# Ledger of designs, part 139: VH-VL binders against q8ixk2r445to577

Target 1, 133 residues: q8ixk2r445to577
Amino acid sequence: FFGMLQNKGLTDYCFDYNPPDENQIVGHQVILYLCHGMGQNQFFEYTSQKEIRYNTHQPEGCIAVEAGMDTLIMHLCEETAPENQKFILQEDGSLFHEQSKKCVQAARKESSDSFVPLLRDCTNSDHQKWFFK
Short names: E, the ipSAE of ESMFold2; O, the ipSAE of OpenDDE; V2, 0.75 times the mean of E and O plus 0.25 times the DockQ between their complexes.

## First folded at step 7 (VH-VL)

Design p39 (framework fv_axatilimab)
Fold by ESMFold2-Fast, scan of step 7:
Structure p39 (fold): chain C 133 residues (1-133), chain A 120 residues (1-120), chain B 107 residues (1-107)
Amino acid sequence: as target 1 above (133 residues)
Amino acid sequence: EVTLKESGPALVKPTQTLTLTCTFSGFSLSTYGVGVGWIRQPPGKALEWLANIYWRDDKYYNPSLKNRLTISKDTSKNQVVLTMTNMDPVDTATYYCARIPYGEYEFDYWGQGTMVTVSS
Amino acid sequence: DIQMTQSPSSLSASVGDRVTITCLASQDISNYLAWYQQKPGKAPKLLIYDASSLESGVPSRFSGSGSGTDYTLTISSLQPEDFATYYCQQHDNLPLTFGGGTKVEIK
């Protein structure tokens, strides 16, 4: 699967990665932003290694969650995906992070117009359901 | 600053179509994330959600009302219109429109409500 | 559809009392719960969203707590203007659903 990774529970919000420096693509938090359909910062690929890959050439970016943390951070992709970069996209739309045994949920950050994906206990919430557009 | 006001007929006969208009000020439906929803409340009973419309014309309806509902907007007039077909006495209720901030589903500002009685 | 059950349906209290009302969801709603206050003949007013976030302009005596399926609205010291019916609403899944309401009456 590939494209805009949209949340079912929010009206028209997608995974978005917009690093402040295009030459330093690692270490910043993945956010949710209004889906615009214009590509690069909202284009992601779900790979056979269970990675969520950012649309970059060199170096390739892969979403990861550090042990004990709940934020999704961009890291460098590796030839063999480490466990902290593996997400299981279920048929029901849930994104299960196997290492933590938690699901990716759309969450309000500090204001009503600021959203981020976070790891939370798995539920049947629409805010934990994702699909590619 | 934010205000909403419902308007429409106070009396509707069974089988007729109800049309309600929500006129608002202090915000725009061209603003990212913003929506307007309709909620009703029969006398002495709980609130029931009917439909939402958002800035990019995304529409959501309560499935229990079986294709009776249509929601539309006119962004230039700051209006949202709800149409409900085949009215029945059990549809007697106060109808509210309310604002939704930023792409969610909670309602932060409500209109005063308009009472609609369905009888012959 | 997610069913929202409020308890109690009504309660009697005096000014200065601590009041708690509960809301139970038929499935985990991941903290996507709002609380509304409705006075007789008036429209509902938003008090709390995301289970515990206090809406701007709402007095600090109101607070929300809970997780999963079990949520509580607390009024720490009831004031005369707080006598009203309170509704919970899940804003997690469509269709949106409300609880049956809890009427807070003068004792």
Scores: ipSAE 0.385, ipTM 0.814, lowest interface PAE 2.8, mean pLDDT 88

Design p4 (framework fv_axatilimab)
Fold by ESMFold2-Fast, scan of step 7:
Structure p4 (fold): chain C 133 residues (1-133), chain A 120 residues (1-120), chain B 107 residues (1-107)
Amino acid sequence: as target 1 above (133 residues)
Amino acid sequence: EVTLKESGPALVKPTQTLTLTCTFSGFSLSTYGVGVGWIRQPPGKALEWLANIYWRDDKYYNPSLKNRLTISKDTSKNQVVLTMTNMDPVDTATYYCARIPYGDYEFDYWGQGTMVTVSS
Amino acid sequence: DIQMTQSPSSLSASVGDRVTITCLASQDISNYLAWYQQKPGKAPKLLIYDASSLESGVPSRFSGSGSGTDYTLTISSLQPEDFATYYCQQHDNWPLTFGGGTKVEIK
């Protein structure tokens, strides 16, 4: 799969990666933003290794969650995907992070007008369901 | 500065179609993240959600109403219209329209409501 | 559908009292819960969204708490203008559903 990774619960919010410096494409948090349909910072690839890749720049970035953390951070992709970079996109739309046994949920940040994807205990919430558009 | 107002018939006969219009000001349905929904409340009873429409024309309906609902918008007129077919006395209620901020489901500003009575 | 159960259905309280209202969801709603206040003959007013976020302009005596399936609205010191019916609403899954309401009456 490739395209914009959209949340089922939030109307028209997509995974978005907007690093402030093109020379530093890794190390920043993935956010959610209104889907604009233009690809770019919202264009991701879901691979056979269960990675979510940001491939608009070189080297390619892969979304990861570090042990004990709940935020999704951009890391460098590896030739063999490490466990912290593996997400299972399930038939019901759940995005299951294998290493933590948790699901990716759309959640509000401190500001009421901004959203981020976070790891949470898996539920049947539409805010934990995702699809490529 | 945000206002919403419902309009439509006060009396509807059984089997007829109800058409309600929500006219609003102080915001636009061309604004990203914004929506308008319809909620009803029978006399002395709880609130029941009916339908939502959002800035990109995404529409959501309460499945319990047997495909009786249609929601539409006219962004240039600042209006949202709800149509409900095959009205029954049980549909007697105050009907509200309300604004949804940020593409979420909570309703931050509500219209005054319009009472619709369904009787022969 | 997610069922929202409020308790109590009604309560009597005096000005200055601490009032707590409970809302139970039939499944985990991940804090996607709003609270509304409705006075007789008036439209509902949003008090709290995302379980604990106070809406702009709402007095600080109102607070929300809870997680998973169990949520509470608290009024720390009841004022005369607070006598109303309160509704919870989950905004986690379609269809959107409301609780049955809790009527807060003067003693």
Scores: ipSAE 0.075, ipTM 0.723, lowest interface PAE 5.5, mean pLDDT 87

Design p40 (framework fv_axatilimab)
Fold by ESMFold2-Fast, scan of step 7:
Structure p40 (fold): chain C 133 residues (1-133), chain A 120 residues (1-120), chain B 107 residues (1-107)
Amino acid sequence: as target 1 above (133 residues)
Amino acid sequence: EVTLKESGPALVKPTQTLTLTCTFSGFSLSTYGVGVGWIRQPPGKALEWLANIYWRDDKYYNPSLKNRLTISKDTSKNQVVLTMTNMDPVDTATYYCARIPYGDYDFDYWGQGTMVTVSS
Amino acid sequence: DIQMTQSPSSLSASVGDRVTITCLASQDISNYLAWYQQKPGKAPKLLIYDASSLESGVPSRFSGSGSGTDYTLTISSLQPEDFATYYCQQHDNLPLTFGGGTKVEIK
């Protein structure tokens, strides 16, 4: 499936990737931003390999867990998806990262309107539930 | 400076419809992520959430009030209106409106509240 | 609906005391908890959001902690202006729910 990946617990916040440099599409943190319905920075593809792909710009990127951290970053998609780039979208809406045994949660960054997806212990929180729109 | 002020009748008769207006300044409901909610507090009791409205006209209601509630906004007037039908003496409470700053459900600034008494 | 249970319902304390108030959620709310202070005849004031984040302008003697279902508001050294009723609120799931309140009274 594909579209805008929206959080159930926040009012109209979507996965968003706005690379800070047009010439460096990968390597930076994925954020959550107010859903605008225009695709672009908020358009993602969920693949059969359990990847979340960003292909608005080239080269195509895949969301990955930053090594040793709970943050999600954009990385180059690999020929064979590594475990740090695989997220299982479960029936209840949770986005489960099998390698870490954690779930993706919407979290407020530095007490502002800036939100980011982070890995956290899995709960039944609406802030850990996601759906494509 | 963020301010919110509730207005409406102080007395309502049983079975009538209550209409409350929240007038605010220092922010706009055209701003992404911003919302306004209504919360009430019967004398000596806890806070009870009623309804929220957000910048894109998304509306959420407390299901325990059996669809007696309607929330609407007029962005150009900086106003949010709550309507509650079929008022009963148990609905006697102080009614507050409050701002939601970032599309979550916490309330950072509150109006002073308006007391509504339901009696004949 | 998520039920929020506060304890104690009331407590008596003296200026300078360390005060703790607890809030229990009927299910895991993933730290989406706010604390409010309400003085008699006044509107609530936000103290803490996301379980432990101090709202701008709130004195550092207030702190929040906890995770999962169990949360605590602590006032490290009670001041005269802190005598009030405190409410917790979960903002994880709709409908939004508040605790029953904890009244902090002068001993």
Scores: ipSAE 0.296, ipTM 0.787, lowest interface PAE 3.5, mean pLDDT 88

Design p41 (framework fv_axatilimab)
Fold by ESMFold2-Fast, scan of step 7:
Structure p41 (fold): chain C 133 residues (1-133), chain A 120 residues (1-120), chain B 107 residues (1-107)
Amino acid sequence: as target 1 above (133 residues)
Amino acid sequence: EVTLKESGPALVKPTQTLTLTCTFSGFSLSTYGVGVGWIRQPPGKALEWLANIYWRDDKYYNPSLKNRLTISKDTSKNQVVLTMTNMDPVDTATYYCARIPYGDYHFDYWGQGTMVTVSS
Amino acid sequence: DIQMTQSPSSLSASVGDRVTITCLASQDISNYLAWYQQKPGKAPKLLIYDASSLESGVPSRFSGSGSGTDYTLTISSLQPEDFATYYCQQHDNLPLTFGGGTKVEIK
């Protein structure tokens, strides 16, 4: 599967990665932004290895969550996906992060109208349901 | 200044179809992430959500009423229309339209409401 | 569907009183809770969203707190214009659901 990864609860919000420099693709937080339908920073691929890959520029990035953290950050993809880069897209639309046993949820950044995906305890929330468009 | 106003019939007979129009100003439904929803309130009772429509024409309905409800928009006229089929006396209520900011499910500005009575 | 239970259904209070209204969800709603104020014959007005975020223009005497299934609206010092019915709403899952309301009346 590939395309724009959209949230069910936040209508018209998509996974978005806007690196500050094409040559420094990794190390920054993945955000949610209004879906613009133009690909680029909102184009992701879900792989058979359960990775969420960002391939707009090279080298390819893979979304990861560091131990003890709840933010999604861009890392370099590895030939064999490490556990912190594996997400199970379930039939109900939830994105289950295997290593932490938590789900990806759309959430507001404190005191702002900005949104980010965060790891939270799995619930039946529409804000934890995602689909490719 | 954001304003919304509901319009439609004050009296509806059982089995008829209700059509309500929400006309708004101070925002556009062409704006990314914005939506408009419909909520009703029977006399002396709690609020009940009916349907939402968003800038890209995404539509959501209360499942208990989905087979009776249709929501549509005319972005150029700043209007949202709700139709509800097979009206019954229990559908007597004040009907509100309200704005949804940023694609979320809460309502930040509400119309004044229009009272619809269903009786023979 | 998520059921929202408000308590109390009504209360009597005096100007200057601290008023607390509770909202209980039948399942975890992840802080996606809004509070509305409704005066007789008028439309609801948004006070709080995301459990604790004050809507622009709402007086600071209103505050929201809570997490999981238990949420509270507090009015720290009740003013004459605060006599109204208050509703909570979960904005986590469809269908959207509201509490039964809490009527705040003058003594």
Scores: ipSAE 0.212, ipTM 0.765, lowest interface PAE 3.9, mean pLDDT 88

Design p42 (framework fv_axatilimab; at its last look DockQ between E and O 0.92; V2 from the best seeds 0.79)
Fold by ESMFold2-Fast, scan of step 7:
Structure p42 (fold): chain C 133 residues (1-133), chain A 120 residues (1-120), chain B 107 residues (1-107)
Amino acid sequence: as target 1 above (133 residues)
Amino acid sequence: EVTLKESGPALVKPTQTLTLTCTFSGFSLSTYGVGVGWIRQPPGKALEWLANIYWRDDKYYNPSLKNRLTISKDTSKNQVVLTMTNMDPVDTATYYCARIPYGDYYFDYWGQGTMVTVSS
Amino acid sequence: DIQMTQSPSSLSASVGDRVTITCLASQDISNYLAWYQQKPGKAPKLLIYDASSLESGVPSRFSGSGSGTDYTLTISSLQPEDFATYYCQQHDNLPLTFGGGTKVEIK
């Protein structure tokens, strides 16, 4: 699968990565932003290694769970995906992170219009359901 | 600043189709992530969600009523229309339209409501 | 469907009282809960979203708390304008569902 990774519960929000420094694409938090359909910062690829790849910049980035946290950050992709970069996209739309046994959920940041994907206990929440568009 | 107002018939006969219009100001359905929903409340009872429509024309319906409901929008007129077929006396309620902020499922501003009575 | 159970169905209180209203979801709703205030003959008004986020313009005496399946709305010092019916709503999953309401009446 490839394209915009959209949330079912936050109907117009997509995975988005817009690093503040174009010369350092790694280490910043992945956000959710209004889906614009223009690719670029919202274009992701789901791979056979269960990675979510960010293909807009070189070198390619892979979404990873931040060590000791529930946040998703961008890391450099490796030839063999490490466990913190593996997400199982299930038939019901959940993104299951097998290493932590948690699911990716759309979450509001501090009562604002800003949203981020976070790891949370798995529920049947629409905010934990994702699809490529 | 944000206002919504429902309009439509106050009286409907059983088996007829109800058409309600929500006219709003202070926001646009061309705005990213914004939506409008319809909620009803029978006299003395709880609120019941009916349908939502969003800026990109995404539509969602209460599955218990889905075969009877159609929601549509006219962005240029700042209007959302709900149509409900085969009206029954149990559908007697105050019908509200309300704004949905930023692609979510809660309602931050509500219209005043319009009472619809279904009776022969 | 997620069932929302609200308690109590009604309560009597005096100005200055602390009032607590509870809302139970039939499954984990991950803090996606809103609270509304409805005065007789009027439309509902949003008070709180995401379980604890206070809507702009709503007095600070209103607060929400809870997680998982169990949520509460608290009014720290009841004012005359607060006599109304309060509704919770889960905004986690479709179909959207509301609690049965809690009527706060003058003692």
Scores: ipSAE 0.540, ipTM 0.862, lowest interface PAE 1.9, mean pLDDT 90
Fold by OpenDDE, look of step 8:
Structure p42 (fold): chain C 133 residues (1-133), chain A 120 residues (1-120), chain B 107 residues (1-107)
Amino acid sequence: as target 1 above (133 residues)
Amino acid sequence: EVTLKESGPALVKPTQTLTLTCTFSGFSLSTYGVGVGWIRQPPGKALEWLANIYWRDDKYYNPSLKNRLTISKDTSKNQVVLTMTNMDPVDTATYYCARIPYGDYYFDYWGQGTMVTVSS
Amino acid sequence: DIQMTQSPSSLSASVGDRVTITCLASQDISNYLAWYQQKPGKAPKLLIYDASSLESGVPSRFSGSGSGTDYTLTISSLQPEDFATYYCQQHDNLPLTFGGGTKVEIK
C-alpha cells in the first residue's frame, strides 16, 4: 500500500511530513494536514516489514515511536525493521503499533487548530481508521 | 459572519419526496476542511443527525435513513441540498443545516431550521 | 451505533446555582464530545467541543470535563439566559448521535 494515508474521522486529513532540511529528514514529528497530494510530503508506503516509509529521499525514513512517547517520529529505515517501527494496518482500517499495543489516532494538538497522529488505546473510533488513497 | 438558512416546503404528503436547500454565507465549501450537515428534531424530541457533505464531495449518511437520503452541494451557489424520499408523518420535524469545521463531526454554526410537516 | 445517555432529563435551578449535566456514551468516545444549548424556537448553539474546548464567544461559566464514556457539562453560576435545553453529541464515530437532552428550568 502506498500514497496518501488518510484518516476517516478527521475527514480528508492525511499523514504529512515536511522536514525543515531535505538533507536531514529524521528526528521530526509526523503531523496531519489536509490531503492535497501536491508533493512528497504526503506520500507514504506500508511495507511487508510492517513499516510506514517516507521514501521521498535517500536514505529512506520510517515512522517510529520513541520510548515513552505517543507521537510518531521519523527515523531512518533499517535493514531489519526495529520493533518500534512496526505497525499493522488492519482490515478495519486501524493502524496498530505492535510494540506499544496502541492504535494511531488522529488528534487535535492541545489548544490549536493543528492535528497530529498519536498513539492511543485502541477503540472503534473513526479517528483511528486509516486508508491509503 | 457565518449564516445558514434552510428552505423548502413546510408541508409534504406521505410517500412524497422532501427537498431542502441550505443556503449559506460567510464561508465556502471550496475551503479545505469545511462541511455542511443536516440534523432534524421532531417537536419536543431530541436531535437526529441525517447527513454530512464536505468540500471534496465526501458524503455520509445516517445508516437508518441512508436509502432515503441524498445530499449534494453547489459550491458556486453556496448551497447544499438534501432530499428525503418516502416521507412519513414520523418524519415531521424541524430540519437544520449546520457548518462543520476542520473536517470534523461537530457543528459550530446552525441555520434557524425549517419546520416540515408530513400530513395527508 | 453509539448511544448517548444524558441525565437528568430535566432539572430546576435558581440563578447563581451550579448546574451539572452528565452524558454517558455506550463506548469510549475518546473525548470527542460536544455540548449544545438550545432555547425554545431556536437552533442549537455550540458550547463545547472535544469534551472541554470552549467555543469562541461562549461564557467561561460553561465548562466541559470527562473521559472515556463519562462526560459532564458544568455551569458554574447559572444566569437568567442559561435556562434552556442542553444536548451532548459524540463526534467520534459515524453515525453521529445526540443525547436525549436536559431541560434546565427556573425553580
Scores: ipSAE 0.902, ipTM 0.955, lowest interface PAE 0.5, mean pLDDT 96
Fold by ESMFold2, look of step 8:
Structure p42 (fold): chain C 133 residues (1-133), chain A 120 residues (1-120), chain B 107 residues (1-107)
Amino acid sequence: as target 1 above (133 residues)
Amino acid sequence: EVTLKESGPALVKPTQTLTLTCTFSGFSLSTYGVGVGWIRQPPGKALEWLANIYWRDDKYYNPSLKNRLTISKDTSKNQVVLTMTNMDPVDTATYYCARIPYGDYYFDYWGQGTMVTVSS
Amino acid sequence: DIQMTQSPSSLSASVGDRVTITCLASQDISNYLAWYQQKPGKAPKLLIYDASSLESGVPSRFSGSGSGTDYTLTISSLQPEDFATYYCQQHDNLPLTFGGGTKVEIK
């Protein structure tokens, strides 16, 4: 799949990646932002290797979660997808992180009006459901 | 200041179609993340969710009523319209429109409500 | 559908009392719970969202807590203007569902 990766329970919020330097895309957190489709910040590809790629840029970025962490951060993609970069987008829309055995949830960042995707114990919440548009 | 106000007929007969208009100010459905929902409350009973519409025209309906409900918006008039077909006396209730922040599913500002009676 | 069971259905309390209202969801709702206050003949008013976040302008004597399936609204010192009916609402999954209400009465 390719396009904007949208949340169900937080209507019209999408994965968004906006690195401060377009030539240094590694190490920053993926956020959620209102879906707009402008520029390239909200276009991702779900690959046969179970990667979520930010491949509108070279070298390609792949979403990862480091061991023991719950935040989604950008790494460089590798020839064979590392375990921490493998996600299963299930038919019901849940986005399962294989290594951690957790699901991606749309979460409010502290007591703000900002939102981020975070790993949480898997539930049937609409806030853990994702789809490409 | 955010305000919402419901308007429409106070009395309808069984089988008729109800059309309610929510007119609001202090926000716009061209504002990112904002939506409007409809909720009803029969006299002395609990609240029941009916439908939501969001700024990019995403729509959600209570599945128990979805064949009877239509929600639409006119952003230029700051209005949301709910249409409910085949009215029945059990549909007698106060009908509220309310604002939804952040694309979420809760309601931060409510209209005053309008009482709709369905009677022969 | 997620059933919301609210208890008690009514209670009587005095000004100054600490009041606790409970809302039980039929499944884990991941803190996606709102509380509303409704006075007779008036629309509901949002008090709390995300289980524990106070809406702007809501007095600090109101607080929300809980997790999983069990959620609580607390009024730390009941005031005369707090006599009303209170509703919980899960905002986790469609269809959206409300509790049956808790009427808080004087005396």
Scores: ipSAE 0.605, ipTM 0.878, lowest interface PAE 1.9, mean pLDDT 91
ESMFold2 (binder alone), look of step 8: mean pLDDT 94; pTM 0.955

Design p43 (framework fv_axatilimab)
Fold by ESMFold2-Fast, scan of step 7:
Structure p43 (fold): chain C 133 residues (1-133), chain A 120 residues (1-120), chain B 107 residues (1-107)
Amino acid sequence: as target 1 above (133 residues)
Amino acid sequence: EVTLKESGPALVKPTQTLTLTCTFSGFSLSTYGVGVGWIRQPPGKALEWLANIYWRDDKYYNPSLKNRLTISKDTSKNQVVLTMTNMDPVDTATYYCARLPYGDYEFDYWGQGTMVTVSS
Amino acid sequence: DIQMTQSPSSLSASVGDRVTITCLASQDISNYLAWYQQKPGKAPKLLIYDASSLESGVPSRFSGSGSGTDYTLTISSLQPEDFATYYCQQHDNLPLTFGGGTKVEIK
């Protein structure tokens, strides 16, 4: 699958990655932003190795969660996907991070009206359900 | 300042169709992520959600009432319209429209409500 | 559909009292819970969203807490203007569902 990764609960919000420039695609947090329908910074690919790839720039970025953290950050993709870059997109739309055994949830960022994807305990929440548009 | 105001008939006969209009100011349904929903409250009873409409014209209905409800918007007039067919005395309630600010499902500003009585 | 159960249905309290209202969801709603205040003859007013986030302009004596299926609204020192009916609402899944309400009355 590929396209814009949209949240079921937060209607019109999509995974969004806007690095400062093409030389700094690593280390920044993935956010949620209003879906614009143009791909670009909201275009992602879900691979057979369970990666969520950002391939707008070279080298390709892969979403990861560092041990002990709950934020999704951009790492460089590797020859063989490391465990912290593996997400299982299930048929019900849940996005399960294997290494942490948590699910990706759309959440409001502290003291603001902006939103981010975070790892949380898995539930049947619409805010934990994602689909490619 | 955000304001919403409901308008429509105060009295509806059984089997008739109810049409309610929500007119708002202080925001636009051309704004990304914004929506307007309808909620009703029978006298002395709890709130019941009816329908939501969002800036892209995405529409959602309470499944228990879906066959009776239609929601639409006129972005240029700052209006949202709800129609409900085959009215029954049990549909007697105060009907509210309210804003959905971020594509999520909490209602941050509400209209004053309009009382609709269904009787012959 | 997610069922929301509020307790108690009503309570009597005096100005200055600490008031606690409970809301139970039939399934885990991941903190997507809002609280509304409704005074007689008036529209509901949003107090809290995301279980614990206070809406702008709402007095700090109101607070929300909880997780999973169990949520609580607390009024730390009840004021005369707080006598009202309070409703919880899950904003996790469609259809949106409200609790039955808790009426806070003067003793």
Scores: ipSAE 0.292, ipTM 0.793, lowest interface PAE 3.4, mean pLDDT 89

Design p44 (framework fv_axatilimab)
Fold by ESMFold2-Fast, scan of step 7:
Structure p44 (fold): chain C 133 residues (1-133), chain A 120 residues (1-120), chain B 107 residues (1-107)
Amino acid sequence: as target 1 above (133 residues)
Amino acid sequence: EVTLKESGPALVKPTQTLTLTCTFSGFSLSTYGVGVGWIRQPPGKALEWLANIYWRDDKYYNPSLKNRLTISKDTSKNQVVLTMTNMDPVDTATYYCARVPYGDYEFDYWGQGTMVTVSS
Amino acid sequence: DIQMTQSPSSLSASVGDRVTITCLASQDISNYLAWYQQKPGKAPKLLIYDASSLESGVPSRFSGSGSGTDYTLTISSLQPEDFATYYCQQHDNLPLTFGGGTKVEIK
């Protein structure tokens, strides 16, 4: 699967990665932003290794969650996907982070219109359901 | 300054169609993430959600009423219209329109409401 | 549909009292819960969204808490203007659903 990774619970919000510098594509938090349909910062690939890849810039980035954290951070992809970079896209649309046993949820940041994907206990919430468009 | 105002008939006969218009100012339905919804409240009872429409013309309806409801927008006029067919006395309620911010489903600004009585 | 059960249906309180209102969802709503205040003859006003986020302009005596299926609205020191009916609403799944309301009356 590839395309814009959209949230079911939020109307027209997509995974978005906006690196501040094309020379440093890693180390920054993945955010959610209004879907614009133009690819680029919102274009992701779900791979057979259960990675969510960002291929707009080279080298390729892979979404990861550090141990003990709940934020999604862009890391460098590895030849063999490490456990912290594996997300299982379930039939119901949930993104299950294998290492933490938690699900990716759209969450609002501090009384703002800013949204971010965070790891939370798995529920049947529409805000934990994702699909490629 | 965000304002919304409902308009429509105060009295409707059973089996007739109700048409309500929400006219708003201080925001636009061309703005990304914004929507407008309709909620009703029968006298002395709880709130019931009816329908939402968003900036890209995405429409959502309460399934219990979806065969009777149509929601539409005119972005250039800052208006949202709700149509409800086959009115019944149990549909007597105050009808509100309200803004949905940021592509989510809470309502941050509400109109004053318009009372619709359904009787013969 | 997610059923929202609100309790109590009504309560009597005095100015200065701490008031707590509970909202129970029939399934886990992942903190996507809003609270509204409605005064007689007026439209509802948003107080809290995402279970605990205070809407701009709402007094700090209002707070929301909870997780999973169990949520609470607290008014730390009731003021005369707070006598109203309060409604919870889940904004997690469609269709959107509201609680039955809690009327806060003068004791």
Scores: ipSAE 0.355, ipTM 0.811, lowest interface PAE 3.1, mean pLDDT 89

